# VHH binders against q9y6x5, part 25

Target 1, 379 residues: q9y6x5
Amino acid sequence: LPPKLLLVSFDGFRADYLKNYEFPHLQNFIKEGVLVEHVKNVFITKTFPNHYSIVTGLYEESHGIVANSMYDAVTKKHFSDSNDKDPFWWNEAVPIWVTNQLQENRSSAAAMWPGTDVPIHDTISSYFMNYNSSVSFEERLNNITMWLNNSNPPVTFATLYWEEPDASGHKYGPEDKENMSRVLKKIDDLIGDLVQRLKMLGLWENLNVIITSDHGMTQCSQDRLINLDSCIDHSYYTLIDLSPVAAILPKINRTEVYNKLKNCSPHMNVYLKEDIPNRFYYQHNDRIQPIILVADEGWTIVLNESSQKLGDHGYDNSLPSMHPFLAAHGPAFHKGYKHSTINIVDIYPMMCHILGLKPHPNNGTFGHTKCLLVDQWCI
Below, E stands for the ipSAE of ESMFold2; O stands for the ipSAE of OpenDDE; V2 stands for 0.75 times the mean of E and O plus 0.25 times the DockQ between their complexes.

## First folded at step 6 (VHH)

Design f6 (framework vhh_7zox_3; at its last look DockQ between E and O 0.35; V2 from the best seeds 0.00; counts 0 for: pae O 2.4 > 2, grease 28 > 24.2)
Fold by OpenDDE, look of step 6:
Structure f6 (fold): chain B 379 residues (1-379), chain A 121 residues (1-121)
Amino acid sequence: as target 1 above (379 residues)
Amino acid sequence: DVQLVESGGGLVQPGGSLRLSCVASGFTFDDYAMGWVRQAPGKGLEWVSDIYSGGETDYADSVKGRFAISRDNAKNTLYLQMNRLKPEDTAVYYCAKESYDWLTGYSFDYAGQGTQVTVSS
């Protein structure tokens, strides 16, 4: 039988939550599997870009999902969470569920993972749920496990997405111990439900399961605001994305816009597109705007609007507060092994290996995950 | 179309109690978190309380221990029991439907017309 893999994402699960809170179910999961303590995600550290990096192995400049909000100057199209169904935005890469179906004539399933409800390269997941934040984890889990168990051709790759603890992180801030403790306990309980469901269905021993996240969360404050209106008139530019990485489309001369913004705040770096640091791998795509603003950790870029967010993400991907974790369990993985760090793009070649797929060209390094796998030599 | 209709507001003395109701229609009530926000004279909107689809509740610090949010899914109705009311609680209270935003998390995307609550001696 072909190997099976379930990829689970808890949005905004900051890596150090594992150190600061108790996770009985997740710890049990890890005990019987593997843990990567820190996953260096891609810049910008936002939901759509990082989820697509996980399943493509590509930096954002390569797979083309460069933000949650995008603008293409040639086609005049906009991308947002309310407008994400156009294959135009996704077709610059091939996600693993498409590869799984086309390369091996297998089925894929998805519960609300970004991009899974869109035909990419004229291929859509064999089974999928349209994104709806109101649908319970239980219902998503039930559908995924049903498809894993009863499909023909069999589902060999499945994704499951959940919006917490991201939503709560935004609302309460990651430093709110009382509220986040409650939220994270609920997440751990959901992991318990996942494991229990898999055991009940007889899938637990044969299914590879990866639990990970796309990014972390940093504490924000009303005392750490960068008001762009204090530096430049809004008529001089179009805002494509705002905080903590603002994407600026000048309506006047780019240099003039840049000069008005470059000294706006000591807590914000302003880059012309060609001057974006190489380490971000965030330059070689037309969807990246001519000027980007990058706020320091914990600072929020605002216009003349108040923000109720006490936590945010999207900052420099080298910041520990932006890093998620990865845990895994199943026949492909060791038991009781912990690893310090991998890159988020390394997940893709690992998943391809597990599934017996030939990976598309990617930025991941398979060697970084060899120690997690039972069939590989640990370097 | 989404519709939220608040009721139960009125004039009450300090230390008194009121119970607000909100009847929802035009969407699957059971699937969504709901909440209350208020606007006092000369002030902006203030979050008061919310209740998740699973029944978990949250409260602003200013009302914690005094207010209780609840829901009856069978009746598509949201409630706010307000006890030990203070003059500072005087505001128009709005029932609101929550939605998830990928950028900001949970927010309110619909609200009713509001019901006036006045706490005065």
Scores: ipSAE 0.054, ipTM 0.571, lowest interface PAE 2.4, mean pLDDT 94
Fold by ESMFold2, look of step 6:
Structure f6 (fold): chain B 379 residues (1-379), chain A 121 residues (1-121)
Amino acid sequence: as target 1 above (379 residues)
Amino acid sequence: DVQLVESGGGLVQPGGSLRLSCVASGFTFDDYAMGWVRQAPGKGLEWVSDIYSGGETDYADSVKGRFAISRDNAKNTLYLQMNRLKPEDTAVYYCAKESYDWLTGYSFDYAGQGTQVTVSS
């Protein structure tokens, strides 16, 4: 009678969308389960780092996925869309699906999640889809529910990933009420389809479901650009990542590069690695470059003034615009309970508890999520 | 290199119709969503319509019911049928390749010269 958990991510779902838009299906899900109104994610507030933090309970410096674009100076390896499946990048941590499927009589399934199509510690998710953004939500849902119902050993941990509202948030910006209302209604309908499918297949009463996200989205503007080329010649550094957190590998004396950048814009903070604020927990990994530039909310670091998004993320994780939410339903969770905030790293030890897994060392605090769980006392 | 060549624009009276086309090369056309954007004199770019690789379509409210986007994957060609044209539709129309990847993010690439549509009596 093993407990089962489905972890669902809607990428880029800003927490305050719940207050500013209508979600009849998600609200019904919450009413019969729990809501965490704000999840404080990890810096930098990018897709791959935060998805890996959810499933490892670790800060980015500790799990090694420190950005969507990375460089490892020791091995000279680059992390990119052509090299993101190299286990080298992922092996500094053990994600929950690996721990889960190594238990007797358990397997894991993934209808996409960063890392689930990678053999991490020589272990790939027992059932998985390779990432492909063209695959419909319905097909992802069909695969994951088939695996949950038909696998031996049984699938006890499963993931489901969807690209919205992140894609539309970048395209339109979160302040575009007309377009974002249309997008968010479609997402609510998908949540309705998810719940309906689980009910029809007899999974709903015995499956724990977490619906969450990795980050939010902030509005950008052509009037809020930081032109890096106006401050420093390209020949003085290698650019590892650009916006809104630029990662700078100096080619000349580091202090000279720092001095050229420190007064570049009043809307950008420039940090030597050792001076990165401790609250970011973003220092102790060789993949974090010697200089980072952190743009203020809604500001974009550019080299070429011709190409811009209307919404972006990656900013300071103290910003409410960067925070997602978490909702959950199932036998492990209370019904009708609302909680104000948790840290994104707290999700991992909670999931381990639900599944009866011994967590690896991590940065989460189980006590932060106890009030969500029926087998715990809320004090 | 992405190449997009728009054509089919022209001068038309209010209430008239035009059919724009866009021939694409330099990428696997079938794998990407395609869209139309327009730029009216003195204005910024305005999204008009998208068609996804699976054939789903979406429209700005200002054109919904009047414009129809379509694609011919065998010919690497995107179309925009524009009916019941209004003076407010006057713009340079650009076709664009759209893509999203969870690592590299959203991109919206237009590289053509556009095609001028002018609606006036």
Scores: ipSAE 0.484, ipTM 0.786, lowest interface PAE 1.8, mean pLDDT 92
ESMFold2 (binder alone), look of step 6: mean pLDDT 83; pTM 0.835

## First folded at step 7 (VHH; framework vhh_surovatamig_d1)

Design g1 (at its last look DockQ between E and O 0.35; V2 from the best seeds 0.00; counts 0 for: pae O 2.6 > 2)
Fold by OpenDDE, look of step 7:
Structure g1 (fold): chain B 379 residues (1-379), chain A 122 residues (1-122)
Amino acid sequence: as target 1 above (379 residues)
Amino acid sequence: EVQLVESGGGLVQPGGSLRLSCAASGFTFDDYAMSWVRQAPGKGLEWVADIYQDGSEKYYVDSVKGRFTISRDNAKKSLYLQMNSLRAEDTAVYYCAKESYDWETGYSFDYRGQGTLVTVSS
């Protein structure tokens, strides 16, 4: 039987949630499979960029989705959650579902994974759902599993996306134990539903399933605000992205804008594009603006309007609070194995291996995931 | 056109009770989680409570837990907020709000009503 892989993302599932809350269904999933406790995601630690990194194995500067909100100065185009369907933004890379879809006797399916409802390189998944946050997990799961089970050509790669616990993390803050306990319980139940559904359909033993996330969540507060308006006049720049990493397009001399911002707050680093730290791999793309502001963990960049978010993400990708986890189950994976850390870009070459796909050039290291796989020698 | 119309506000003494109502129209009510938000004088908008589409889950801001109860009637396209043991700090304009997911913020209100004023004063 051809290998099959289902990639599931629970948005904003911080890695240490596994230590601080109970997940009987997920723990059972892990017990029968593998766990990577920490996944170092890419900078910036936002939804669209990191989800695309998972499926391309590329840093953001390379795949071109550098934020949830982007601006291209040449074409004057804008990217946002309400304007994400132009292949222009996605075509700087080839996601795995496209690679898979282009193979003979294979097809891909997607339930609301970022970019899956866009023809990328003139290819779109044979089966997909347009993004709609109102669609239940059950409906998404039902569609995905139906496609995995009944499609011709067979669906060999599928993605499933869910907005929690990100939405709740933003709303309640990750340190709200009471509310987040309920939210995370619900997520665990959904994982239970997933497993049960797969078992009911006879897919469980033969389907490789990866459950992961794009980023974590850090606690924010109204007491930790950086107000840009106190440092620079709004007319001097265009804001492309705001917090916790602001993308600044100067309307006046860049140096002048930089000088007005560089000492705005001790809790914010200001970088000219060429001075962005190399470790971020966030420099070599025209979609990265001339100046970026990076707030310290837990600090929020604001204008005169105060943020209502009690949790946020997008911060330095070295921060543990930004890190998600990865769990996996299926024929390709060991049982009862735990691994400390991988990079999020490492997932791509692993998935390619599992599916027997030739990977496009990527930033992942297959060696980092070898110990998870039954067919590989673990050093 | 989406419409949310709040009612039930008024003047009440500390320790008193009020029940707010919201009539929704112009969208599929039972497809969306709904929230109550409030704005006190001189303060920003504050989330108060929300309820899932089917009413299965309810969440509250800490300051109102045990005192406020959110509920909904999908057949009537109505949202309710039972407010008991009201305090002076509960004084605010209360808004019914339709919830939506935002990729950037993860949570947003794409629509809210005109609001109803709740004044708690001795």
Scores: ipSAE 0.036, ipTM 0.590, lowest interface PAE 2.6, mean pLDDT 94
Fold by ESMFold2, look of step 7:
Structure g1 (fold): chain B 379 residues (1-379), chain A 122 residues (1-122)
Amino acid sequence: as target 1 above (379 residues)
Amino acid sequence: EVQLVESGGGLVQPGGSLRLSCAASGFTFDDYAMSWVRQAPGKGLEWVADIYQDGSEKYYVDSVKGRFTISRDNAKKSLYLQMNSLRAEDTAVYYCAKESYDWETGYSFDYRGQGTLVTVSS
């Protein structure tokens, strides 16, 4: 049978949760597979950009999903709830499920993943669920396993997305040990349910499973607010995205807007687009606004309002608090192997290798993941 | 416009019971998880209990487990907190909160009612 891959994301799962909390089910998964302790994600460390980077192997500037809120000045389109399914936003890259299902006798399935409910290059996932946060993990799992077992042509690539621990991380903050322990125990139980279901259906031994995440979470506080309204009048700019990376479209002279912002807070870096650090790989796309404001870890940019969140993400991708993990199990992977770090863009060429797909041009390095795979020499 | 109106607070002796209510309007109540949060005098906001939109899952902070029961009536657009075996430590203003999760727009948390005061004292 052709190789099969299930890609699972638990949103906002910070890498060091593995060390700080108990995960009996996930640890058993890792024991029989591989672990990458830290995955260096892409800047901005937000949900949509990083999920699309996983499945395209591209930095945000190259795949065009540069934030969760975007504006394109040429077309005057805004990326938001009402138009996030417009292929315009997604068509700057080809995600792995498109490449996969265009192969002879293959299909793809999605129990939610950013972009899988969009007809990217006129191609939508062969089987998919429209995003709905009210759908239980069990129902998502039921649909994805049904498709993996019962489709013709066979489903060879599948995704499964879950909102936790991101939602609770925002609500409580990662430092609330009592509440986060409860939330993470629930997550571990869901991983147990996943593995148990795959074993029950006869999939476990022949299906490759990756469990990963898009980013971590850092603690926020009402003591760490940057009040943008105290530094600049609303009439001088259009706000495209707010926190922790604000995207500023000047309405007046760009230099004048920059000068009003540059000393607004010692806890915020202000960049003209051309001055964004090269290490971010976040400059060469028209959707990146002329000025961005990057808050320091744990600081929140607000518009003269109190913050509603106790945890957040989106910060500098060099911060360990922003890094997720990756675990994997299946016939393609070693058993009991632990690796320190990879880049999130490296996941795509690895997945293409597992599936026998020719990767599109991308920013990943296959060599970084060779040690995870049984068919590759590590040295 | 989201409106959350809490009621049912009052003065009660230790060991007593109260039932809090929250009337919700301005949104599709059935689509959202709901919670109770509280703020004791001189303390920060504390999450108390959550309930999933269909009532299938309920969670409680350890200090209230076995004593408090969260429930909802989606037909009446109402959220409830049955509080039994009340203790002095339960003294707080209690707020109803609407929770929203969306992978694009993120988490939102709204507790904009006036709250309802619960005072537990002999």
Scores: ipSAE 0.403, ipTM 0.717, lowest interface PAE 2.3, mean pLDDT 91
ESMFold2 (binder alone), look of step 7: mean pLDDT 82; pTM 0.817

Design g2 (at its last look DockQ between E and O 0.44; V2 from the best seeds 0.00; counts 0 for: pae E 8.6 > 2)
Fold by OpenDDE, look of step 7:
Structure g2 (fold): chain B 379 residues (1-379), chain A 122 residues (1-122)
Amino acid sequence: as target 1 above (379 residues)
Amino acid sequence: EVQLVESGGGLVQPGGSLRLSCAASGFTFDDYAMSWVRQAPGKGLEWVADIYQDGSEKYYVDSVKGRFTISRDNAKKSLYLQMNSLRAEDTAVYYCAKESYDWDTGYSFDYRGQGTLVTVSS
């Protein structure tokens, strides 16, 4: 049987949730499969960029989705969650579902994974759902499993996306134990539903399933605000993205803007584009603006209007609070194996291996995931 | 056109009860989670309660837990808030709000009604 892979993302599932809350279904999933306790995601630690990194194996500077909100100065185009359908933004890389879709006797399916409802390199999944946050997990799951089971050519790669616990993390803050316990219980139940559905359809034993996330969540507070208006006049710049990493497009001399911002707060680092730390791999793209502001963990960049978010993400990708996890089950994976850490870009070459796809050039290291795979020697 | 019309507000004494209603139109009501939010005089907008599309989950702000009950009737495209044991601090304009998801902010409200005033005073 040709290998099949289902990639599932629960947005904003911080890795340490696994230590602080109970997940009977997920733990059972892990028990019968593998766990990577921490996944170091890419900077910035936002939804669109990291989801695209998972499926391309590329840093954000390379795949071109550098934020949830972007601006291209040449074309004057804007990217946002409400304006993400232009292939222009996605075509700087080739996601795995396209690679898979282009293979003979294979097709791809997608339930609301970022970018899957856009023709990338003139290719779109044979089966996909347009993004709609109102669509239940059950409906998404039903469609995905139907496609996995009944499609011709067969669906060999599928993606499934869910907005929790990110949405609730923003609303309640990750430190709200009462509300987050309920939210995470629901997530675990959904994982139970997923497993049950796969078993019911006879897919469980033959389908490789990866459950992961794009980023974590850190606690924010109204007491930790950085007000840019206190440092610079709004007319001197255009804001492309705000918090916790602000993208600044100067309307006056860049140096002047920089000088007005560089000492704005002790809890914010200000970088000229060329001075962005190399470890972020966030420099070599025209979509990265001339100045970026990076708030410290838990701090929120605001204008005069204060944010009501109690949780946020997008911070330094070295922070544990920003890290998600990865669990996997299926014929390709060991049973009962736990691994400490991988990079999020490492997922791509692993998935390519599982599916027998030749990977495009990427930043991942296949060696980092070898111990997860039954057909590989673990060093 | 999306419309949300709140009703049921009024003057009530501390310890009293009110039931707010919201009539929704212009969208597929049962596809969306709904919220009640309120704004007290001189204060910002505060989330009060929300309910899932199918009513399976309900969440409340701490200050109203045990006193307020959110419910919905999808057939009638209506949202309700039963408010018991009302306190002076519950005085506010109450809004029915349609929930939406934002990638950066999480849950948000893309539409809300004109509101109904609840005044709790002796």
Scores: ipSAE 0.027, ipTM 0.562, lowest interface PAE 3.2, mean pLDDT 94
Fold by ESMFold2, look of step 7:
Structure g2 (fold): chain B 379 residues (1-379), chain A 122 residues (1-122)
Amino acid sequence: as target 1 above (379 residues)
Amino acid sequence: EVQLVESGGGLVQPGGSLRLSCAASGFTFDDYAMSWVRQAPGKGLEWVADIYQDGSEKYYVDSVKGRFTISRDNAKKSLYLQMNSLRAEDTAVYYCAKESYDWDTGYSFDYRGQGTLVTVSS
């Protein structure tokens, strides 16, 4: 009997929110399952790249979704609002829902996880919702649970994505305790609704559920701006992505652009592509531009104007403020077990194991997650 | 095309009141949270207040809590800001903003109007 898995993301859920705010429903979920207190995500710590890393087990340089805004010099394609559905961007990897639904008598379902409304390798999730942020959590949940309960061939892998607390984290900043408390209470109520719905439909005891996130959030300020126009005329480069990791395509000699930028701010590291630190695993893809600028935590790169955001993410993945958590419940998982940390790329081989799928080549280490699973020895 | 028209600004004494209005068109007003943002002389944009699509939740920056009240009328496609106990520090151009979130472009405030100037002085 193939087991079933529901993968849930609450975007921008910083790991230490669990310690600093109250989550009665999530805490009950954890008590009956497992918790990984910190998940070390991939650089850059942005939404599209990290959601794709979860479902492929790959670093961004390997799966090709290297930012939320990208440029491919060979094809002259831009990844943006109007071009985020082009399979060209997604086809450098095979996400788990594709592998899953190509198995005999299996299908996959998706409520708005990044990439699930794209025909990757000519294969789109068997059941899916086109992305639309106006669709309520309840409607997303109703569709997912209906597909899990009523599909032929059966849905064995499902995803559910929600935009909070990321949207509110950008808007208020993570240090706004009053507003973030209200936002996080609402998210905990949604988790309660999720568990209640699964129990009422008879799915709770036999469905594996992972609740995780892609990244955290750090506080920003109008006092922490890096003004690129004060350092270099914008006519000397094409800006592919701005903040907090700027992607710079020189229009003139690359070394000349680098030299104009390298002393622009003490709160920004400037890297030639070949000099990007190896620990980022962020070098070996043509979509990574010749120069990147990496702002220090809480600093915002701007051209000549203020930022509307009070919180942001995308920073160095060693920063605790960028790290999400992972919680899980179901027949594959121990009950009442806490684990300190895993890498976000480790989630993919664990999910493949739970579903009985052969993983594609990936950067994850199955051994890092063995202690979460009832069928494995923790060695 | 999104259009936002602010009104109700003016000169007022400290401790006085003003009511700002915003007429919205070019989008489904009921589907979006709405905000007031302001820009004081020589400063960047500051978020002031927001309100959920159905009016069920309202949030304020600390400096205006208890003094300002945001409201909306979805039938009239209108957003309001009641400003009481005004202080000199409230002097700014006030903009009505449509909130949006999109996972590939991030979070944004769309403040396309001219704004309405509020000046608090004796």
Scores: ipSAE 0.012, ipTM 0.501, lowest interface PAE 8.6, mean pLDDT 90
ESMFold2 (binder alone), look of step 7: mean pLDDT 81; pTM 0.809

